# Designs tried in a protein design chat: VHH binders against Phosphopantothenate--cysteine ligase 2. Part 2

Target 1, 323 residues: Phosphopantothenate--cysteine ligase 2, of Oryza sativa subsp. japonica (Rice) (q0j7n5)
Amino acid sequence: MAADPTTGGGEAESFFRAAPPLRDQDRVAGDLADFVARHSGSGGGGRLAGVVCVTSGGTTVPLEQRCVRYIDNFSSGQRGAASTEYFLKAGYAVIFIYRRGSKQPYCRFLPEDSFLDLFELGEESDIQVPESHAAVVKTAIRNYRKAIDEGLLLKLPFTTIFEYLQLLQMVGTAMNCLGRQGMFYLAAAVSDFYVPWESMAKHKIESASGPLNMQLNQVPKMLFILRKQWAPSAFCVSFKLETDPDILLQKAEAALRKYGMNVVVANELANYKDVVVMVTSNGRTTVRRPSKEDDVEEQLIDLLVEMHSEHIMQLNQDVHKLT

## First folded at step 4 (VHH)

Design s16 (from b11 with S50W; framework vhh_lunsekimig_d3)
Fold by ESMFold2-Fast, scan of step 4:
Structure s16 (fold): chain B 323 residues (1-323), chain A 119 residues (1-119)
Amino acid sequence: as target 1 above (323 residues)
Amino acid sequence: EVQLVESGGGVVQPGGSLRLSCAASGFTFSTYALYWYRQAAGIERELIAWIYRGGSTNYVDSVKGRFTISRDNSENTMYLQMNSLRAEDTGLYYCATPYWLSGKYEDYWGQGTLVTVSS
């Protein structure tokens, strides 16, 4: 990479050097390397449509090293979970980076606080599923087991901003070998500010002692690093959420150019389940769900899959023209 | 701790055969792609063969048809069967695997095993 003041590579390196060690780093690294190698062109007896990294849920910023208090960027994980199902249906292998406790693929039908209501006991104390839910549960189990057993879904959990960015770095770096076959679908709600690990209180901050003063540093812009260093040939989709629709589209177009995204998906907080706008260098496309029973993600993923295929073919044509 | 240990090197006459082994500890072979490198005195290491988890194999032209790479995931061991050896095959043979260290995938190396083709 040429020197560019907007890319922030030195800030990213400082962040990772100062971060706490990632939980199960060696296991994650091995699982990820195997998953990517399995799907790099010659594996599995067939060709996949592609490999996508889906990020889902919201990051937290811990306030203490032995954390009791944190700042939460809340997200249910609905978009990432639904999108993962549609990518798998479209013939992709999926690396699912998700916030612990957020919505999971094939489990979006589960009631929030009524897990045990899915089961009943028979006369021999056998665990049974009530007939009213049997069909939806069986479909979910079959789809989930197929994805896991065929090695098409790799789940990588996070809670903190540190874990999230460490996982994104590992996945981005691992997927670089996939070139144009790789896609990033960056739907996680990522913290803009954090407390550096080395600057944190070691133990719980005592609640009784006057005003609480915290110094927050800006999180480095990892989208620059992903696009320019970790996986420069991948198809990148990012998300922009705003309350003002006019400012939303302006910011989406700016992000497309500034961060080198292939697509920015713009949505308003008030209607994000109903409608999204895909912003590309070729213009804007509005995607609406037909009814409240449908997922907006179904049409969104269908269109992104088409765009990804076109991107792969166009780059192939351009490479042949250069050689 | 990831460890790779090569064995099976020795002295052979031109046209002879050797089988090298690479035993792994501290990780599972089913998780990684595995590589064989060769280094002659005073020259940089040259990648000569590699095998993916699924058994897909690759070779450089200079060894293709003479060398065969294989893996046994149950024994956590990789092999390089070397046939029709030539004087130019003389060198230190290393097994390697990419691993994650300090924000990057790096090759983890064994100690090397010496193969000498002479007389």
Scores: ipSAE 0.000, ipTM 0.283, lowest interface PAE 10.8, mean pLDDT 80

Design s17 (from b11 with S50A; framework vhh_lunsekimig_d3)
Fold by ESMFold2-Fast, scan of step 4:
Order: C-alpha cells, then sequence, then structure tokens
Structure s17 (fold): chain B 323 residues (1-323), chain A 119 residues (1-119)
C-alpha cells in the first residue's frame, strides 16, 4: 500500500529526521523489543486480555536547544496512572509512556509538595508510616513489585514533544506484531505546535531589546500515521479535554471520524474525575464514578476491556465481510 | 554500528557437541534480546533459540533438551551449547538482534558459522 500524502506521512518523516536523538535510545529499543516479544504469540506466551500502550502526562516544547525555557501542556498524569493500575488488574501487560515527574501507577496517594508528609517520627525517633496509610502503602508496594518483577509493566519516560513522538513511533512499530491484541490508550496532553529543533539556533532568546519572533510549526498528526502505518489493526482510544462543554462532544465525534479512533473519551476539565463520555460509532456512553472515593477509571477500563475483547473476536466477522 | 560475529562452527559426528559464540559490539548488549537462527540448504531461515534481557529462554521443539542458549553481559557474548547433534542440525547458524535504527526495528545479523554433522 502507497502512503496517502494528505495524511502527513512526509511531514512525519521530516519531523523524525530533524528531531534530536532520543535519550538512551538503544536501551529503550532493547527494553521495548524484549517486552513485546515476551507477550506476543511468537512463543513469548500471549495474553488473552492484551497489551496496552498508555500515554500519560503533558509534553513540553523547548524554545531553545539547551532546554531551560519551554511551553508546557500541563497534565498531572492522574488518568494514565489510574488507568494503568486497572489495566494491570484486568490482565493486561502495560507499556507506560509518561512525562517525567507526573503521577505514577500505585503512587497516586503520595503528597505532591512534601515527600516527608508520608512519614512521622515515633517516640524513639524511628521512621513510621501512620496506621491510616500503612495498608495503602503495603498494597501499593505489593502490586507495583508484582507488575515490575513479572514483566507486566514497562515504563518509558519523556519530557519533550520530540521524545514523546519518538517513543510513540517506536512503541507503535513494535506493537504492530500484536495485531488486534494491541491497544493504544492515548491520555497524554500533546502539544499542537512546536519549534523545529534545527531552527532553534537561529532563534536565540535575547533578553535586551525588541519583540521575540519565533516560528511555531504545527506538530504532524501522528494519530493518522499510527492508524495507517505503525499499528493499523490495534484498538485505539484517544482523549478530548475541553473547558467548553458545547464543543467537547462535537470535537470528540470529529476526532473519531477523522483519525479512525475506536473510542474517543470526552471530558470537561471541571469534572474529569467524576464523569467521562465514551464516543464510538455506535453512540455515546456516560461513565460516572459511584462516589468521591472511587475512580472513574475503574468502570471506564472495564468497558474498554470488553470492547477490546469484542474487537479481537471480530477478526473472523471482518474477514467474512471483506471476502 | 551493530556488529555480530559468530564462531565455533565445524564438522562433527552424529551425537557430538559444539559450542557456538556470538560476539557483539556497537549497541547496549545487556538490553537486547538475542537470537540464534539456522539455515539449511533449500529451507527458509528459522529461529531455533532466543534469550531475553532477564535471562529467560525459548527453543524450537526440535532442539529442546539438546541445545542451551546463554549470555554473558560482561563479555558482550551469547553462546549456544549444542549436544546430541543430528544430521538435521547441519546448516549455517546466525546470531541476530532486533535493533532500532532510523525509525524501524530491523534484525541485524552476523555472517554465520557453518555446522556440519557428518560421518
Amino acid sequence: as target 1 above (323 residues)
Amino acid sequence: EVQLVESGGGVVQPGGSLRLSCAASGFTFSTYALYWYRQAAGIERELIAAIYRGGSTNYVDSVKGRFTISRDNSENTMYLQMNSLRAEDTGLYYCATPYWLSGKYEDYWGQGTLVTVSS
């Protein structure tokens, strides 16, 4: 199959050629190839539930090659971290592409501003975890160690838009061999515009005089490339976060059609912890957490796991329809 | 530049043993899975043994119990210990690793080492 020139294949190739080298590329590539081979049907012991790539946190756009100043798409990483826990519980192997410093699976209870708030001193000045936290900490350690030690969780960190897209290309390409058993859960907040790496030396940020003129290019639409080239048979879930509810569902439906997503999860910034709307070709499903103590991600992941199972089983139906 | 160099092949009688070595350079050896492939005359190259980063291994059924794959990350070397060799084991033995370069995973191969099981 020839590449569609309107889907940005040439723009994507130019982006990757011009990008700075990925940090520890060989280590990342080796870790990823090992992880996928362990969970593939090629003798690594395939899983019925599947393998999911979860992206989490926000990307940064560096303004100069020495990364001191940047534009940040802020995201706490709460959704991706919580969802990873529920995918692991559902019997998935998880590739977790995450922003450095964002929330981690099983560690969402940690205080953001003070690590020391987790601990207290006893009467003999010994270090203790308060009784109110001891059970949660014990469960977190057990679950995290199990996921890592059993090779069920692979963590791949990023900071910049360049690192994020290089990792997504690498993971997408590696997961292609999983076919319909692969899932992408694209919860990261991704920059729409960037400064080309090769152009940064020409755009020195000078503090002394006049307006700063900097060229921002549109980030290539990698969702097209993921669907058309890297992993065309995978089950793809993307996210739309908006402050305006009137345009949220319209944008979600547009993204579903335009990028060929299986599901678009739509939510408002004001209530993203409480409710989400799953948009599919079959309609809309509202998912609400039962209480403020529950995660909306628990029911969301249960429903996505059911849909993914159906997607895997539809291989025979799709073959019969195409023949 | 990824480089894999096989050695240890030769002529051996049925029931004999050989140890193959694959010396690696140009990549972070300890992070990659490593494979032994065999190519006999008139048949397609087949994966016979794999060793993963953590030391876990897989074998094709025809060599299970007879061949043992191992790795020495400190020496950047992978081994294949072949015991109870049969005429069907004759072929060119290649080591390989899936390496990421320029937006693709490609298998990088050595030049091969010839194993002949003959009386």
Scores: ipSAE 0.095, ipTM 0.558, lowest interface PAE 5.8, mean pLDDT 82

Design s18 (from b11 with S102Y; framework vhh_lunsekimig_d3)
Fold by ESMFold2-Fast, scan of step 4:
Structure s18 (fold): chain B 323 residues (1-323), chain A 119 residues (1-119)
Amino acid sequence: as target 1 above (323 residues)
Amino acid sequence: EVQLVESGGGVVQPGGSLRLSCAASGFTFSTYALYWYRQAAGIERELIASIYRGGSTNYVDSVKGRFTISRDNSENTMYLQMNSLRAEDTGLYYCATPYWLYGKYEDYWGQGTLVTVSS
């Protein structure tokens, strides 16, 4: 049966049918299935607080089928990378959907454009890490390897809007079996408009013919589809970033109501590392980092984990009322 | 075409042992999690054992210490070794694997194999 167009499902279904095939889809599907199954009740010892999908970085909109030109929604990935670390610390398993080249968990303190500065050559031309960086690099390696080796972190890369939405659909539907144990933390900067794959030039666009005109279609409202169709019982957190603080909270409250989000995290571009506002149906909570040496994400994730725990407990209370 | 075929079911005495096999084809076996479900009279189908691609296993409390799940990726086969069988272990045993197809995860199921624990 066709998806219901009144919920945006018809547009989403058309988008996915027309999208280019996701590279290594079968491997991604297998990795996702293994990861979700591993955490869907792997010993009732209360070891996991939950499973969270964190989206991070910005999407690109390709202008040609053989991708040479694109429109980029830039994001460093700082929010998603930092938040992933704190979710892992809080006892979550994390599916990290990330833009290739964006900030990685445990690596955000490493030199961004000076990779070779992490190394030096010894007298025998052996590669070494300078003592000045050794502690931070060792901590990053230990934390990262622990998360990967214990099957607590699954990394899924994207570049284009097509790859991002295909991964989000796969993860959303896979996590549906987790019910209220699932959380979506949607920190990626997602394109509002795209060029349909079938409408794209197959080869590099030639400028010699005069001005370029391209049809841009609105990206289907995947946030609504995630909430209503893919994972309706999950705890959903979305983000609003604005340069104008006066409209920021209005947009956050509108998104909360329109898309049925549990939380909208509102932040101003000028101070997003220092302060965020959590908007819920019960009101607003301002979260500030204590100092510039601290992460705002630490308290933000702590509060979200508490809210998610309440969301899970509410289901248990509802089941007890029905039985 | 994904296919799962169970074998090894039968009638066994209480305290006895039985080994179930699940032969798989039509997908990259080594990359997928594999499950054993049991459906007994009057209850919903229950996940009793899981094995993940990395070899990690999970069991429902009622079978811990008695059942052992294993996989042989070279033979595309999953096993369930059942020891110290009880009357309550009677049921249809299904092997299953989640598979991504057309925007949805679907559990692919075998036909089931009957295990009867009786005197």
Scores: ipSAE 0.000, ipTM 0.297, lowest interface PAE 13.0, mean pLDDT 80

Design s19 (from b11 with S102H; framework vhh_lunsekimig_d3)
Fold by ESMFold2-Fast, scan of step 4:
Structure s19 (fold): chain B 323 residues (1-323), chain A 119 residues (1-119)
Amino acid sequence: as target 1 above (323 residues)
Amino acid sequence: EVQLVESGGGVVQPGGSLRLSCAASGFTFSTYALYWYRQAAGIERELIASIYRGGSTNYVDSVKGRFTISRDNSENTMYLQMNSLRAEDTGLYYCATPYWLHGKYEDYWGQGTLVTVSS
């Protein structure tokens, strides 16, 4: 095979070489390879619709190697958590790369600051779930345990941009063997800039020295690397969030072309729970939730599953043509 | 350097039993899931049994109830106990584990051990 001269010694390689070691790297690598192998066509009585990597929540940029201070690219994780539920419902196996503390699949009903309000004590001091929550909690437990116990949901936590990108590299590389059966649903809020690990202070920065000056480097564009190197045949969905609606669709179309995405999901910060626009090479589709009690993710995932199925079928037709 | 060495293969009559062993070195054995694959002549290699870090196991339907996978983390060894063997179980049996090194997975395989079920 011909070598690709553009992939040698790039920004991504420099980033990974300088990054701190990923905690439990060997365990993550083993669990991930096992998860992918289990879902490469041999499983239960039916075939999976596909395998999707969902990224969820926001990355942090540490300012010190022994970190007290960081820059947070905040995201609740609502989109990734909800989408994971709908992918599982649609017959997918899901690799869920998530920010520690962000919303979890099947736990979106959980009170943010009042976890104990889910419980009450009976007369015997036994722990009970109030009648008002019992059905929702039982359904959540049943769905969550089924997904975990049947090996359909693999959860990979991150906090920092370094952890996130190392996990994405591992997942992308592991999923490459799935070809077009693989999907990436890149809903995490990823930092655009970071402090290189080697240039960080090892200990807490002292403010007595005057103004804090830091070199922020641009995070390498991993969407491009995912498409070019890690999983070139996978179905890739990225997200574009804008505050200005006038430029949102133009920027989404530009991102689609620049990074070679199959779909860019465009949303405005003010209404991202209500409306999204799917941007593809074939045009734009607006998805709106029917009511405040519904998830926009339900129809969004249904449409993406249909597009992914077509992506898989296109490969089969192309192979048939060549034979 | 990751190494996997299988042993325990041989010739058995239908209905017989064999225990395969896979001795591992060069990596943190207790961290990794481990697999048994088999390959018969003219048939693609298939995953028949898996064992995870926590001790949970999976089997392909054709071997469920007949084969038992186990691991001994203190000995860095994985086993496959094969009972009620059939002619269709004949093949090369491989121990496997993926290893992540320098931005890629390297599949590490043993050399295989031959199991022949015939009278």
Scores: ipSAE 0.027, ipTM 0.425, lowest interface PAE 6.3, mean pLDDT 82

Design s2 (from b11 with T31N; framework vhh_lunsekimig_d3)
Fold by ESMFold2-Fast, scan of step 4:
Structure s2 (fold): chain B 323 residues (1-323), chain A 119 residues (1-119)
Amino acid sequence: as target 1 above (323 residues)
Amino acid sequence: EVQLVESGGGVVQPGGSLRLSCAASGFTFSNYALYWYRQAAGIERELIASIYRGGSTNYVDSVKGRFTISRDNSENTMYLQMNSLRAEDTGLYYCATPYWLSGKYEDYWGQGTLVTVSS
């Protein structure tokens, strides 16, 4: 008998059926199919280590169809952006699902408040980059253009929980044909609750006599659907952020087992840039950056790439030879 | 509503040439990669040629240098120019594209066009 609840699958289907149509869905679907086909075993070169979907930033829950108010699961996108750079360096093709306005690969040096601080006007009012920033800007442009022009980076933006889950469904389903060569690196901060689209007020909610009562439904457990339906053979990495270190590892181990993750990366809010703990069925590995000048993501991605390679090889060892 | 219709198949002698066409409708043709598959007697259906949105192409080793895949986005048509045909090239040729519909990607296929290389 099935031990896993089937309720999640029916809830997911209902969620997608009721969701507003994804803007530019046909273009996104085409971009994804093209990207995955280029990097599959039949179309992709023998030089790729794999294909990874990186999710980055936080989702919003709109409270109105013509939205003025929303609930935001804030995330800067630092981890996803940095990790994308290291996956590209490791020989991966990357599908980057990101929150609009969050940090971008190769652009983490940009000032959050003033883009114009990167520029100055020369004597003839020509636009120049100050010498103090020229090297980092040139490196960013070179790396970004190479990744885009060689078809190694596909960027897919979202803002709402609806857009995020629709994109994750499309990417998960598209990557299923990659089997064990696919990886999901799920670093986005995803809303646990949402307002169903048809239950939303069409216009701005006005102040009224008494408290505002709003029905929030639980977001279907998409990690479970990804693992069981969309891409069952892929290598899946999820994240658990917690303020209490005593609960963090217990929650990470529970998520590993409940959702069938290959790795859960656990970190505390207080030190998430300095140290992470990788939780697997084989135990725990602590990853620390050597200094505050280094990225913890460099060592984290190196270890995940090694584990992914083992995941790919593990099943291949058991295949019989054609005679 | 996605439809792919192959044409141009026929009987040709070894060393001859043939041009296959695949006419597409019901989707935004320019957004999608397109494939030619071949199903020969005693062989599973195999991908022989691919053309991606940007015009990049890929071929199975047995047809490299002999077959040329191309696309015309203005006419919603993909082509396969086959030169130096061999008996082993005999088979049903299918046009295919992966398409997103109702929560999943499915390979959409034409009905196939028969190519017979025989003297």
Scores: ipSAE 0.237, ipTM 0.661, lowest interface PAE 4.1, mean pLDDT 84

Design s20 (from b11 with S102R; framework vhh_lunsekimig_d3)
Fold by ESMFold2-Fast, scan of step 4:
Structure s20 (fold): chain B 323 residues (1-323), chain A 119 residues (1-119)
Amino acid sequence: as target 1 above (323 residues)
Amino acid sequence: EVQLVESGGGVVQPGGSLRLSCAASGFTFSTYALYWYRQAAGIERELIASIYRGGSTNYVDSVKGRFTISRDNSENTMYLQMNSLRAEDTGLYYCATPYWLRGKYEDYWGQGTLVTVSS
C-alpha cells in the first residue's frame, strides 16, 4: 500500500513549524537564491552541465534543547566530499550540504589525526609543504579556489536533523526553478527517529531522575516530499546502505519505487569504498574501483552525469516533439 | 513586509537617458539577488538585468552596453542606468527579488515605473 502524500506533507509541515529556527536563516536563504539564480537561465551560467545538491555526513538528534547529549549517525562524509570534486570536474555547480566536521571537498588527503603533519618549518621558520605533498596540495588549492571564486561551490553546514531538513527544504524549493537541470545526490546518513523539539528537555538530563525513558518519533520521509512537492522534475539519486547483503538489492529496488528516485546507489557497509550497485528502472550496474588508490566515485559520477544528460534531453524531446 | 518601490520612469527622446531606482525594505537586502524586468504591451515580462550578492551582473543581449545595473547595500537601493534609449525600450519596468518565508521563496515585485521613448 503506497504512502499517502497528503499525510506525509502534513507531518513535514508540523516538523518545520515546531523546529528551532535555522541559524543565519536569512543569510543562507539569500546565498542560496543568489547561487541558483546565477546558474539558471537568467544568468550566464547556462553553460553548466547541471546544478547538483550533494548531501554529506551524518545527522545528529539532540536530546535536550540546550544540547549536551545527542544520537549520532555513522558517516565520515567521504562519499559526498569525493563526489563533489567529480561533479565540479564534470562541469556542475554544486550546493554542498554537509555535517560540520565531516570530510570536505579537496581536503580528503589531509592526515586524520594531525593537520600540522601536512606542514613543516624551513630553516628560516617559513611554513612549507613537504615536496612529497606539494603537487597534491597545489592541485587541491587551484581546484578549490576556482570552485569558490567562480561561484561554482556553495557550502551549507548542518549538525542536527532539524538544521539538515530545513536546509534540504530550502535547497529543494530553490532548485525547483531549474527543472530537469537540477540533480539531488542524497549521500547524507539521515536519522530515522528524533525527539520533537517541543517535547525535549530544556536542560541537561540528570542521572538522579531515574531510568531514562524518551519518546522518539519517526522523521518525516523527506525524500518523498522532495520528489512530490519541492523539486518534482529534478534527477534524484539516493543511497541505500545495508549490513546484510542478502536484502540490499531488494531494499534498493523498493526505495526506487516508493520514493520515485531516478537512481538508488546500493552498497554494503563492509565494502562501500570499493564497490557500489546503481539501481534504476532499466536494471543494475555494478561500479568497482580499479585499485585502493582510486575513487569509486569517479566512475559513479561519470555514469550519473551521462544519465542526467539523458534526463535533460528527454524533456527537450518531449517539449519539441511534433506528436 | 517585503516592499520594493520604483522611481525614475518618464518620457524621453530616442538616444536619451534615464536612471531607474528601486528602494527596498523589510528584508536583508545585501544577501539577495535583485532583478529588473520589462513588460511591453502585448509581450510577457522579460528579465532585462540582474545583479547578484557578490556584485556580478547579467544583461539580456538587447540592452548590453546600453544599460548598467548597480546596487547600494548601505542605502538598500538598486539602480538601472539606461543610455541610448530606443523605441523598443518602451514599457513598464519592475524590480524584483525572491524572498524566503517559512518554507517557500516568494517573488516580490515593485509597482512598476513607465518608460516611454518617443520621437
Scores: ipSAE 0.223, ipTM 0.622, lowest interface PAE 4.3, mean pLDDT 84

Design s21 (from b11 with G103Y; framework vhh_lunsekimig_d3)
Fold by ESMFold2-Fast, scan of step 4:
Structure s21 (fold): chain B 323 residues (1-323), chain A 119 residues (1-119)
Amino acid sequence: as target 1 above (323 residues)
Amino acid sequence: EVQLVESGGGVVQPGGSLRLSCAASGFTFSTYALYWYRQAAGIERELIASIYRGGSTNYVDSVKGRFTISRDNSENTMYLQMNSLRAEDTGLYYCATPYWLSYKYEDYWGQGTLVTVSS
């Protein structure tokens, strides 16, 4: 039985076959297998709430194989980084798929353009953190080192759409054995169109030659493939960001139905730090941060953790009913 | 700071055995994944074996069943036991450990040890 080449699965297979090799693919596969094995069941992982894959930052579409120019779906990575901290706090192990250069867990207090202002030189050129920042920095270091050293945080970087989707496939496939204990939190800003690697120029495209004429292909819809093929029992959360509030909830509900998501988190560009709406088959829940000093992600993750626990418990009820 | 030193390379006959060692200093050995890479003349360096913090191991297909990677955390030393050696196993063998930064994946490398499988 030949697969239909126009189906989503056929398009995805063609995408991966034609993509450039992922850097250190065998090592990433080994790191993933070790990470997942340590956190599967009760055998040595202790009492985990679950394992979550958090995607964070924006993908780029390279225009040349030796890339000088690209199309960037910009995202600071704020949501994914903050959410990773709260998942770790909630007792999850986290696989953090992130855009190189985007915000990192426990580093959101770090000034982007004033890194050196965080430090002072003491006597004999010792590097010191000013007392005004010392408590925040020490807490960040302690939390970060605990997460890394205890094997609770695995960081996997990407820059291009090719790297992102290759990592998502590898992580999705590796997490399948976790069943309903797995969660996907898909906060990355993902390119809708790309230039196929094999049809791409090897060197810089000269802009002085007039109008740029390129064939852009649609990126295969990996959310559908994740839900149907790679990790069908996992709890899946996707994001919708819109400038127009009138279409936001309609698009979120459409995405929930089309891709079989458990939750779609909807937010407006103008207020995404202040308020989000969680859309589920059971209705809508509005989450607001209490103050400007708080993270909306704190309450969002608390609610998602509770929903994920119910998702796990529902399997037990369904199994009991079948027996 | 971090230093990896390989030893145990040499000349062996086909079907022979060698044990490579990689001694590590300057870091807490037990918390890192450890790798053996091989580079044959004119060929890109390839990952042949890995061992992770949890004890999981991976091997490239060409060495499965013949090579065994192990670690001794108390001695900060990793080993590669190579059995049933073939001419194709000839190359420079490097040990490596990841030094993972927030937006960059770096390895610390040893200087390499030469394995030659010939009559």
Scores: ipSAE 0.000, ipTM 0.250, lowest interface PAE 15.9, mean pLDDT 79

Design s22 (from b11 with S102G G103S; framework vhh_lunsekimig_d3)
Fold by ESMFold2-Fast, scan of step 4:
Structure s22 (fold): chain B 323 residues (1-323), chain A 119 residues (1-119)
Amino acid sequence: as target 1 above (323 residues)
Amino acid sequence: EVQLVESGGGVVQPGGSLRLSCAASGFTFSTYALYWYRQAAGIERELIASIYRGGSTNYVDSVKGRFTISRDNSENTMYLQMNSLRAEDTGLYYCATPYWLGSKYEDYWGQGTLVTVSS
């Protein structure tokens, strides 16, 4: 699709031209092409042949080229990690774009600060898992191993807004050939403003220089570019997380209309683990976990998979109507 | 055992043309993305052209419009047609394909074929 001023194509092009080169871009491109190719020819069902890009965690905006200070849009990665598990369970292949250090699929129950406490040494220095953790760790290993060994999970790490948007462009472009069988699940917390790389200080900012004045540019609205250029037929899900419940649904509805999303998932910071509201052109659906021991993501993903299957079937009906 | 063998390198004058071939054995390469890399003296190996399972292609800007990558899945062979060659195109040309282990690839590489552009 052609870029135009209302979709932010010129802004996106300027951003990518000025961005620092993505490390290992050639390898990432090859990994993506192979991953997409392996899942594009194996049959027509959305639940079995679908590929989803899940973005997870928060982006950082570096303040110096040799980064000592940054602005962080913190996110634990809980939503993206849990959702990846349920997409894999639903028969999807998953491209997982994630913030380094954020929660990982199948590992979200592991201790954050004490990874080695999951293991003990036997008499002959063999590695063992204590019985108290054995069930959780063994289940995690089995599920992760299956996803990796069967080629159903591709992990792509980022830290900065520059890395994130370059990866999103590459994944969006690579997934375009999947048409409506592709899904984007955009759960990452993305920076609204950034310091351009070329105008950034190379070394640590000195406090003795007086008041700190920084040129902050608005990050281009990549949701427009994703919908209009990179993957126009894909099923797109975005997220609105707010502290103010009174404006949450208003913002979600505005985002749905403005960016052409298929679904906007709205939730409050205070209860995001308990309840979400799915906003679509057909109305609102509230999804609530049955208990504190359940994941809200389980029902959320089941409903999104159903909607995605309908989206895929609509392609077949539209093609038939044209004939 | 996966093996890639390049051929077609040689000496060519500026403005000339050359066709490189990469023959694969030990696997069906229609399943894989395939790459041409170039390594000039004192410079890191650079990805110059890619061809994906469906036949879509990508090129580095310096060769776009001059080089054409293609594949013949029935012959398990990939080609790089090089036109309007320049002195800076001189280097070792490698074909490569990643073999996927989930979130990490192990690359299979050919031995390389030397292209020299000189008068």
Scores: ipSAE 0.000, ipTM 0.126, lowest interface PAE 18.3, mean pLDDT 78

